# VHH binders against Integrator complex subunit 15 (IntS15): the designs that were tried, part 22

Target 1, 373 residues: Integrator complex subunit 15 (IntS15), of Drosophila melanogaster (Fruit fly) (q9vpf9)
Amino acid sequence: MSMSIDSNKLLLRKGDMKLDNYPTCAVEALTRLETLIASRNKQNMVMQIISEFIFLERTPKDGDVRKSQALPISQMNLFQEFQLIIALIEYFSRPGRDATRNAIFLSLFGSHLTPQRSKLLSRLISTAVSGSVAPLLSSAGTWMQQVGCKTPLSLEVAQNIVSDFISYSRKTPEQLKQLPMVGPHFAANFMVAVADLYLNEQRSPTLNPPPDALLDTITEWMMENPTLCQASQQPLVLPAGAIAMPFTTPLAGLLRWVVLAPLVSNRSAYSNLHLSLLRALQQLVSSGESTALPSQDLMQIVKSLQSYCARLAESKTDPQADAAYQKCMERFAQAVQIALSSNCITNQIQLLCLLESLPPHKLMKIVIEAHKK
Below, E stands for the ipSAE of ESMFold2; O stands for the ipSAE of OpenDDE; V2 stands for 0.75 times the mean of E and O plus 0.25 times the DockQ between their complexes.

## First folded at step 4 (VHH)

Design p03 (framework vhh_7sr4_2)
Fold by ESMFold2-Fast, scan of step 4:
Structure p03 (fold): chain B 373 residues (1-373), chain A 121 residues (1-121)
Amino acid sequence: as target 1 above (373 residues)
Amino acid sequence: EVKLVESGGGLVQPGGSLRLSCAASGFTFSSYAMGWYRQTPGKQRDLVADITSGGSTKYGDSVKGRFTISRDNTKNTVYLQMNSLKPEDTAVYYCARSPYYDFWSGSLDYWGQGTQVTVSS
């Protein structure tokens, strides 16, 4: 309701639309957007017009097939899309303030993306990963946090990284090995998103393990970068007026991976990942960080184990299912012990009751009994 | 990019059998779980069966014991063998790649064109 395109601003946009000098006109538009953001002017309508110009978009007309849609229509060809990606890489590589870069990124790729901008965003991020473009990856990480790391938008970004670098790889891609050093916030948020795509029966009725190369990549990241799980706990460098999202870590999602993995996989990489997660959790607990592994996430892992057991009862049982389940419980008990030792777990009584509902396991029984006092 | 092409649907009498096939392209087939869903006009899509990359299967309660899902990773194809068909099995059957994040959602983006199965006397 509140936003409409003024006729004078529409005329300015048309007058500045020069296809023969693209992407130079887009770079000029980015500079105008940067100046507007830096001046602290609250002119969202002007910023919207500038972003539409950068993507060569127009508002829908009555003659368009989908006139009921309020989304802009792309006029870009494939060559112009390529030119824009290169121009954005160059632009975000310029010296400047992180808050300004993040504000520009959010103005271009907000929470309401057209299919064309979503596709460009994925290509842009993949290019930034390949080129180690730290400022752009930092802004992408902040964008993922702002829109939510487990939302469809962030999951699409994560899946496109998997498609571009992992799906055809037989080992950890060289371009991804440096990602935790180049863009730690992006790497951490990527792990939050990607962990939600695999070994998660709430998202899929089938308990799918991650591709081998993805598991190896994340395991290597965690082993070589002990503080990587803490990257998403750093204060966000947000633009003025942005709403701060709650801190999240990849610990809960990756813990679910290592706990549920024995039910579908015998790969040793899960043992290395598990050890790295326990070390990260112990460090955060020792520093008094109650958000490291919330009781809600632990309760969800219990429910995941229950759901998997119920689903398995509907299918032919794996001959080694009991041995696999015991390994799941051993890994889970170790993490629960560390979490409970923090004395910061909310709803501890409910958590203990849920844990007792699982089939008995020696170490888990010891952990439960120790914390009933 | 992602393309799923179903075949094998048709008209059969109650108690008959059909075998559906789904040819996949544009992604690493062996890395994804695949599923079969069905929809009667005016109703939400219902999960019939799914199969993991490792071969583990799950079936909807109404088809358990009658339908068998299988896959051939060398041919990038998933199959649904339907035996002892009932009039209640009449629906459009869709091959789906596992959604990136949610099988429970009624509106998923990566589906085939669908193949009509009609069970009537």
Scores: ipSAE 0.000, ipTM 0.098, lowest interface PAE 22.3, mean pLDDT 76

Design p04 (framework vhh_nb_b201)
Fold by ESMFold2-Fast, scan of step 4:
Structure p04 (fold): chain B 373 residues (1-373), chain A 121 residues (1-121)
Amino acid sequence: as target 1 above (373 residues)
Amino acid sequence: QVQLQESGGGLVQAGGSLRLSCAASGFTFSSYSMGWYRQAPGKEREFVATISSGGSTYYADSVKGRFTISRDNAKNTVYLQMNSLKPEDTAVYYCAKGRYYDFWSGPFDYWGQGTQVTVSS
């Protein structure tokens, strides 16, 4: 195959590229990508442009077996990283098609995500949060959905937001109060990611407990913006041939987190978050939203509680006497009652059977009996 | 440290079946796409099948209807069930870890040592 005109032009420009032209070469590369990103056949060219002109990456030579297993390394110094962040903020703030911006964002941080690019992505998103850069946060939110909100990539982004804005705060940070208004899709997907991150504390005791300021921030978001679940359900603008993966709603993720939280810690901030979730669920149900709380997510909570009870049974402990379990069931029963009252739950009979398999709880028994026909 | 260990290869007659297993460690298995590739003697490595973190599958045309990829997240294992094997299926089969939860978002970044499958006529 002969080279295309575009390939020949890029080869000519490579000879003229110099470090002192940064970030101009990165800006020019981003503009060039707008033309190339629409073509599936040019994905290799897109990746090469991003690596060479945007991230200034050097790959090991083919003959070096030890180095050929290493990820590409960035040649950028800290000042150039700062220049790139500013250039990306300017670029994503330009008028254009969401599909193009989202495809470029995925290409920048999807295919060749090295530790250096991962750190740059976290700094970029934190800068966009601080500066209320709505278009970039929109692309970041879409990116989290595309890579999966509960994947290590999204969890790292969530952990960095907690570290940058929450860990040293005594109150809800001002920069985060407006996030649901500025970037609702990002805020929604951040809540999914952070709920999963801290739910894993049961399996990762080295993870610090969530700050009260984080729980308070999410509580305020849900009280003021109960429809954030709808933002996370926006259709993904995907490149042709890409597969849209299932995602969980913030309500489902947060509910699972607060229901299971008593098994690890008992804090009043979780009770406040729980009440905000019940209010949001009630409002969504009242507005006719049948997808507010999927039955699969409720069934997953049941399975988590079953696993906990099975472990307790091995120690010859009575699960019904466990105060933590009683608190979990109280919170869960309240949410189940609201969800079942909506008549929007699929596989209701299967869900009721699974709920009956759990050790008895007074309120849950009442809820189950009320919904048996 | 990411590690992928394939097993289940061997010699089988045409029309027979084999089940390959790939045990994964050093990463959160449930969060990533997984795949199988193969390389026959004197040929380039070719794609066989892939499975996303959510269970969506995609197959090469040469194996559709005969091979089934599956995963067990509790065991950190991906499987390739190979039915109606043909002599042209003879190859070293490699397990691969995807970069992300879906196989469209990026390349496979880690590969196993491979397991030999030989199909006699």
Scores: ipSAE 0.000, ipTM 0.099, lowest interface PAE 22.0, mean pLDDT 76

Design p05 (framework vhh_4orz_3; at its last look DockQ between E and O 0.48; V2 from the best seeds 0.00; counts 0 for: pae E 5.2 > 2, grease 29.3 > 24.2, SAP .825 > .668)
Fold by ESMFold2, look of step 6:
Structure p05 (fold): chain B 373 residues (1-373), chain A 122 residues (1-122)
Amino acid sequence: as target 1 above (373 residues)
Amino acid sequence: EVQLVESGGGLVQAGGSLRLFCAASGFTVSSNYMAWLRQAPGKRREWVALIDSGGSTYYADSVKDRFTISRDNAKNTVSLQMNSLKPEDTAIYFCAKVPYYDFWSGYTFDYWGQGTQVTVSS
């Protein structure tokens, strides 16, 4: 035989799992993965079981060793995708250790996903939100932190939630409103992702505001859950030896929303969100929380304001007389004052110098002078 | 093919500074999370600095305010400025591309380079 010892063991395990018994073979595979993942040298077997019996994939015959980079081809129909989603929800709802659930979730949905797996992941998470499936959402929160909240895969998940619950819903479902209570880690990471999608000139040439219902939902979350943005409140449970990726606070991206909003919107909801963000920043100071606000994020806000002021100059409008600009600067100064006083910002001198380059604002001038002396 | 090549390591006295460089090929650093990891003798690899696709930076508590990660999109490179170095910073430093989780190694990185040695003498 040309098969190795590990291949023989894989065939023995596959003898109990049949493709034509779907979704039962996926359920059996999930159960077996818990014990196989604990074994040091079973990585190839785990990956083959996941591909073949859970996602119903095969490697094309043209995709042999000579053709690297080839992704498996999924043979799942839409009904089998639905069956798998239900099976995964049931699996993750079973009693078990958080570290085990997180290891399984990361094995299924780590990086380098086929288009089929990424589409299924988005549907799975949206279904878990609809069903308020706390254990799955806890694993999804861990997953999003570990793969990065601003990666294309995480942004795709966030965009699908906005589509499913905001864009194509007649009113925001109670399940989305309750997400911070059911899955606080996922809610925090979702906020990082959606904050990156809107009012962000790094992602779009224009300042596109979030949908009104999304803004209202985020504002309510922040008002009712003031500690949601704190790293210490979002526990990360990983298998032994894993490297924990840092928690990314939603505060920086949401500050960009409220500071830049007067340039594109007159909605009063941004005033409410601004107040909630100031309270959240104050709680970081009061609690001794060491969550950092990178100065680079704040500098990007300055760059957007500089671009706006340049456009005002082209139309011969004085920025100091522009009501929108003055409102932006008032909100920015209030947030910067709290953040600087708490030492939440690194590289303060660069930020302060860049802030001085903006057309003057009374409160911002006071803030700058207080921290350059 | 994805490749990461680290450079800039060496011997430095305590309190000194050193700058590490990572040249990337086969992908663009600006669209990815990039990290610096280190492995001290007898220890597992740990992350020390990270830059996300939006340019936000994150640091382990042990290096916060002493190390600065940055990237040069035109050269497709990532760098790590290390100031106020301590003997505890002695390690092999690796540049890594996020976001793969490797359950058996415990890392959430796609690739890392061969590493560059940093030695801090007392």
Scores: ipSAE 0.187, ipTM 0.649, lowest interface PAE 5.2, mean pLDDT 81
Fold by OpenDDE, look of step 6:
Structure p05 (fold): chain B 373 residues (1-373), chain A 122 residues (1-122)
Amino acid sequence: as target 1 above (373 residues)
Amino acid sequence: EVQLVESGGGLVQAGGSLRLFCAASGFTVSSNYMAWLRQAPGKRREWVALIDSGGSTYYADSVKDRFTISRDNAKNTVSLQMNSLKPEDTAIYFCAKVPYYDFWSGYTFDYWGQGTQVTVSS
């Protein structure tokens, strides 16, 4: 007697969901979203369900969620937040379609993020890292690409990971060390974000180096996984009709680290990271991908060096005699040489022109001349 | 209120150059993804160039190495330098803010201006 599981009972109408049992109602909501997410005309309903049953937000009665200028206020307490995190981890660990999972994740944390949702997202991802939850991290990687790896939200996520795993730990946890294996796409995008946080004069007037443990972790990742920087180049698994946002590789940001590091640090880890970056750049030659190093990102490095040289000039110091500048230029020239040879730099002419504006360095001069057509 | 105002369009001969400007108000350009879109007659709107909050730039294959997107943070503006223009570049060009990815709309552009007409003659 094959019990015909009455397929009709699963059509949970919004009216059938009860708020009285959290997090059960959230789990039910997530299950319902699996069906609804496939329909483009049900977007409003999806958003309402998420707001009301997952995040326990008060929705203004009359307003198009899209038109409401006021961010909904969540009524979740700390315990409920914890419950939600666990529920989400469990949900994303279930077998399912990647496209659906990613769509749900993006719907939860895509548009109209409240500060509370943002904090919850950071905690969720940190928990996923700690638990090595591969499916959730995959969705998080997709999310990070779609929203942008250098956006405030992505940077917040990255900062929280650094805080949770680096700042409060004497030793880097094994779970973070394994992140490239568990979630390579997320790891790559995380590197983009974290690279943007440090040694970046666009963010801080002072060049702030990364924490030592973070540097060591990233260096180890790059040494052990030369293809990790390419993980972001994999096509996103999105629902039909969705447009994938452009990917960003961590190469430019990490190159900024290693090139500018001599100005603030003499740690050998930067040399190792530099070597790993050079290897990564060499591997890109084989993939034919031209977008690995945006010229603008490299130009930012040049601007930082220009600023440094200006300071040297004010102190009547010759850049040719400055050991730090020479080391910066050496590392930079080596990377640029490989990148240009691999044709992985956009707008090469502009970069070359800008490089010529720097105090001369023997190796850099050779590189410029070799590629200046 | 979020506003985007495009300028700099016009008639140019093939091989010529134009620079488009976009003045943004109501939000900070440097904190957002910004894009230039274009719509040719009878064609769908397509993205041309994008600059992320970190300053990284992305280009459609059709305009790669010819177009350059940039921003001026102090003026809260976005620019598109267009070189080596071709007749196929003829379109209305729009400056757009790229909010968080809207999964449903596919077009993650929430705000754009009235556009500026670019005509490239043969």
Scores: ipSAE 0.041, ipTM 0.495, lowest interface PAE 3.2, mean pLDDT 87
Fold by ESMFold2-Fast, scan of step 4:
Structure p05 (fold): chain B 373 residues (1-373), chain A 122 residues (1-122)
Amino acid sequence: as target 1 above (373 residues)
Amino acid sequence: EVQLVESGGGLVQAGGSLRLFCAASGFTVSSNYMAWLRQAPGKRREWVALIDSGGSTYYADSVKDRFTISRDNAKNTVSLQMNSLKPEDTAIYFCAKVPYYDFWSGYTFDYWGQGTQVTVSS
């Protein structure tokens, strides 16, 4: 073969990709994307194909104001959404390279979504959890890593999973219990997102408190799969040209949540989760795995506690607030002791100085003294 | 012991009609989203019809105005009336429970029946 046919020109000339018999056109579009995504010169064609044939959206052309006003972005009916979700599940379930699947997933959903695509993404991921669709969950995990596990998009996905499988269903489905086995990277990134979602509950007065069933589920995950604490720290298979984001471990996120939880709630489910995290951390340290709890995350916990103490000093509170702070410090000191015993904490001197700036706590003082060099 | 049992399939000539039945046990069809799906040999599964908990119905463009989904709450069954059948309607038809009240909360692969064969001759 001495020359390649330009797939872009061939597609445009034929007009084979017309919106008829949906979702057939979406399946055909997905097949074409594997060839087109590798070329930067065809990025506009990739975007057009995705918009028109997969999501039934129109992309306005530069300088065509009349056409952009003629028809609004198409809104899928519920049956078309169902058909697309099934088509995507089937597409991502076929054998193939992780890099290719991840590249397609990122092209479909990226970091800048229309409201329709955001809605479909959340529903697609919920469906994949329910159906135990491992390849799609793997791509979703990579997507969360790329867009950031604490971004509004990732938090929306996490909130929808909690709603669909815990708050809404009244019982925790077996599929959610199996999630660490089916999609470990997604489960890890989900835990990071969930921890951040509920840490921000003070910013959203309409956000309900986390259900005990959620805390119990994560506790069970940690007890049965302690390596999940490090899943998001290991590089995932990234699409070509993707930027590696700073890794946030589930252990770091969950620990921050549990340490700060007494400031808002004193439920036994948090104590059980805390104990499971300490056991997981101890097992990881004993196995020579010590980077699951980075110094930067520990320092951020210190700063959160400092901010709380400063706010408490500004507004006089009752004795319950001091008891809450003492419980925070007790949980934190136990985790810090195990982490520092690993001898793998970077900037340990700076961390120890920050810890010393917190109001006195007996166990924390012992921990600090034990690790001065 | 959730169970879905499909029946009513068979051999029919083009232009003919068939009515499929789905008998549900272990749950109530009136409180769930119920769907009919089909799979032809060598082809992908496709959604045919959906009835939500409120009784609203939705259809694939390929079967719109030819197929009608309904439920009988007293008998705890879902049926699919198929009119003006075409050779391309030949497939195994499956009844599926969508366990979440909010259609938004996601489709599941749970609670599928064994299916019923529909063959449309030309």
Scores: ipSAE 0.011, ipTM 0.334, lowest interface PAE 9.1, mean pLDDT 76
ESMFold2 (binder alone), look of step 6: mean pLDDT 82; pTM 0.822

Design p06 (framework vhh_3k1k_2)
Fold by ESMFold2-Fast, scan of step 4:
Structure p06 (fold): chain B 373 residues (1-373), chain A 122 residues (1-122)
Amino acid sequence: as target 1 above (373 residues)
Amino acid sequence: QVQLVESGGALVQPGGSLRLSCAASGFTVSSNYMRWYRQAPGKEREWVAGISGSGGSTSYEDSVKGRFTISRDDARNTVYLQMNSLKPEDTAVYYCAKEPYYDFWSGTFDYWGQGTQVTVSS
């Protein structure tokens, strides 16, 4: 293992390591990563050294260390960052196996990113969206699932897409219209991440409310590509030996966002998004897809509403808060009706019991009574 | 940035009158449903009055109806609560709110502003 490290260090000490050869030396390093990933004897230390070389990183000095974590420091200038982004786009566009591309992407942009690599990743993904670079977007989608779609890393990617394409747009940006076709898995995981990002908008005082253009974009995606959420039911193309993160369906994430949205912020555009989600759910039920809306995710919506009602009980009646709860229950009852009409919902009795624990709502009562058989 | 600043609280005798003010910044009061809440010592927080954005329609808790009046000055972006025929039971910290902001993860129900103390006692 030490001999392999020494051999790779020796190769990196050749003329191709000179900055005047960048980014050619980074492309050669990527090829070396590909070879090592194919090896049965995983050499984590060697792969780390190669990735540090690709990003022109150095080991932190004593004065650079933090009590929480000592991260490598990037020495790239803006031109080298641009060169690396172009080189990565070209590299990921090469013919090859999806599993290999995904493994290389995860090696470069794992769960413990430096601020510099995180910034470069955002620029890389935005460039891939603009250029419709399908293989790279596929790897990015797999990466989001691997690190977790609701983690700070995935939320940062989602926020940067909103910032780069949506924040200053009055309608669905042209660059994003093709995203469900070019990178369906990335689009699906982006929706999970953005739903979580904006569901908790009050916890992020620097985060603006979701732009109408964002809600319109997702609504158009769902209306034009009703199977976008169904695609998430397919197994991920993961590298050999990779550990899968807990699965979260885009439909479940978007539904939770839309149902609970009235409690956080009153946005009329959510009604259109809700209708597109009901349509997608009806198509999944009709096709027999049983895992699109897990009962556990519906139970989590119930628990969130229970917490809200418990807190509201410390205050006397508020007409706006009651109206917000009624709107949540109206949207939730419609989705539950469609989900329960499917013979694939597991633990239906527990879900019905939890729903009955919520303050009464006329439509929800009708739904519960219809399914007590 | 959304900010609400309550003012006007004071010590008054039973039967007295007081006007509370809520100065808003970072948003327009005429476009939002604005509300007054109060928290009395040893009691739960209660909703007192509300005023709708577009129509200026007002609503009140039964215990204050006929005694309290909510109003707004759109030019000054300010909401008012006129309190007449005050009773010792009206003693509370009064809070102005735009809309409920509920943090699902912590379970907290926060309103902006530190509130303004109204004490009705002789």
Scores: ipSAE 0.000, ipTM 0.374, lowest interface PAE 10.4, mean pLDDT 77

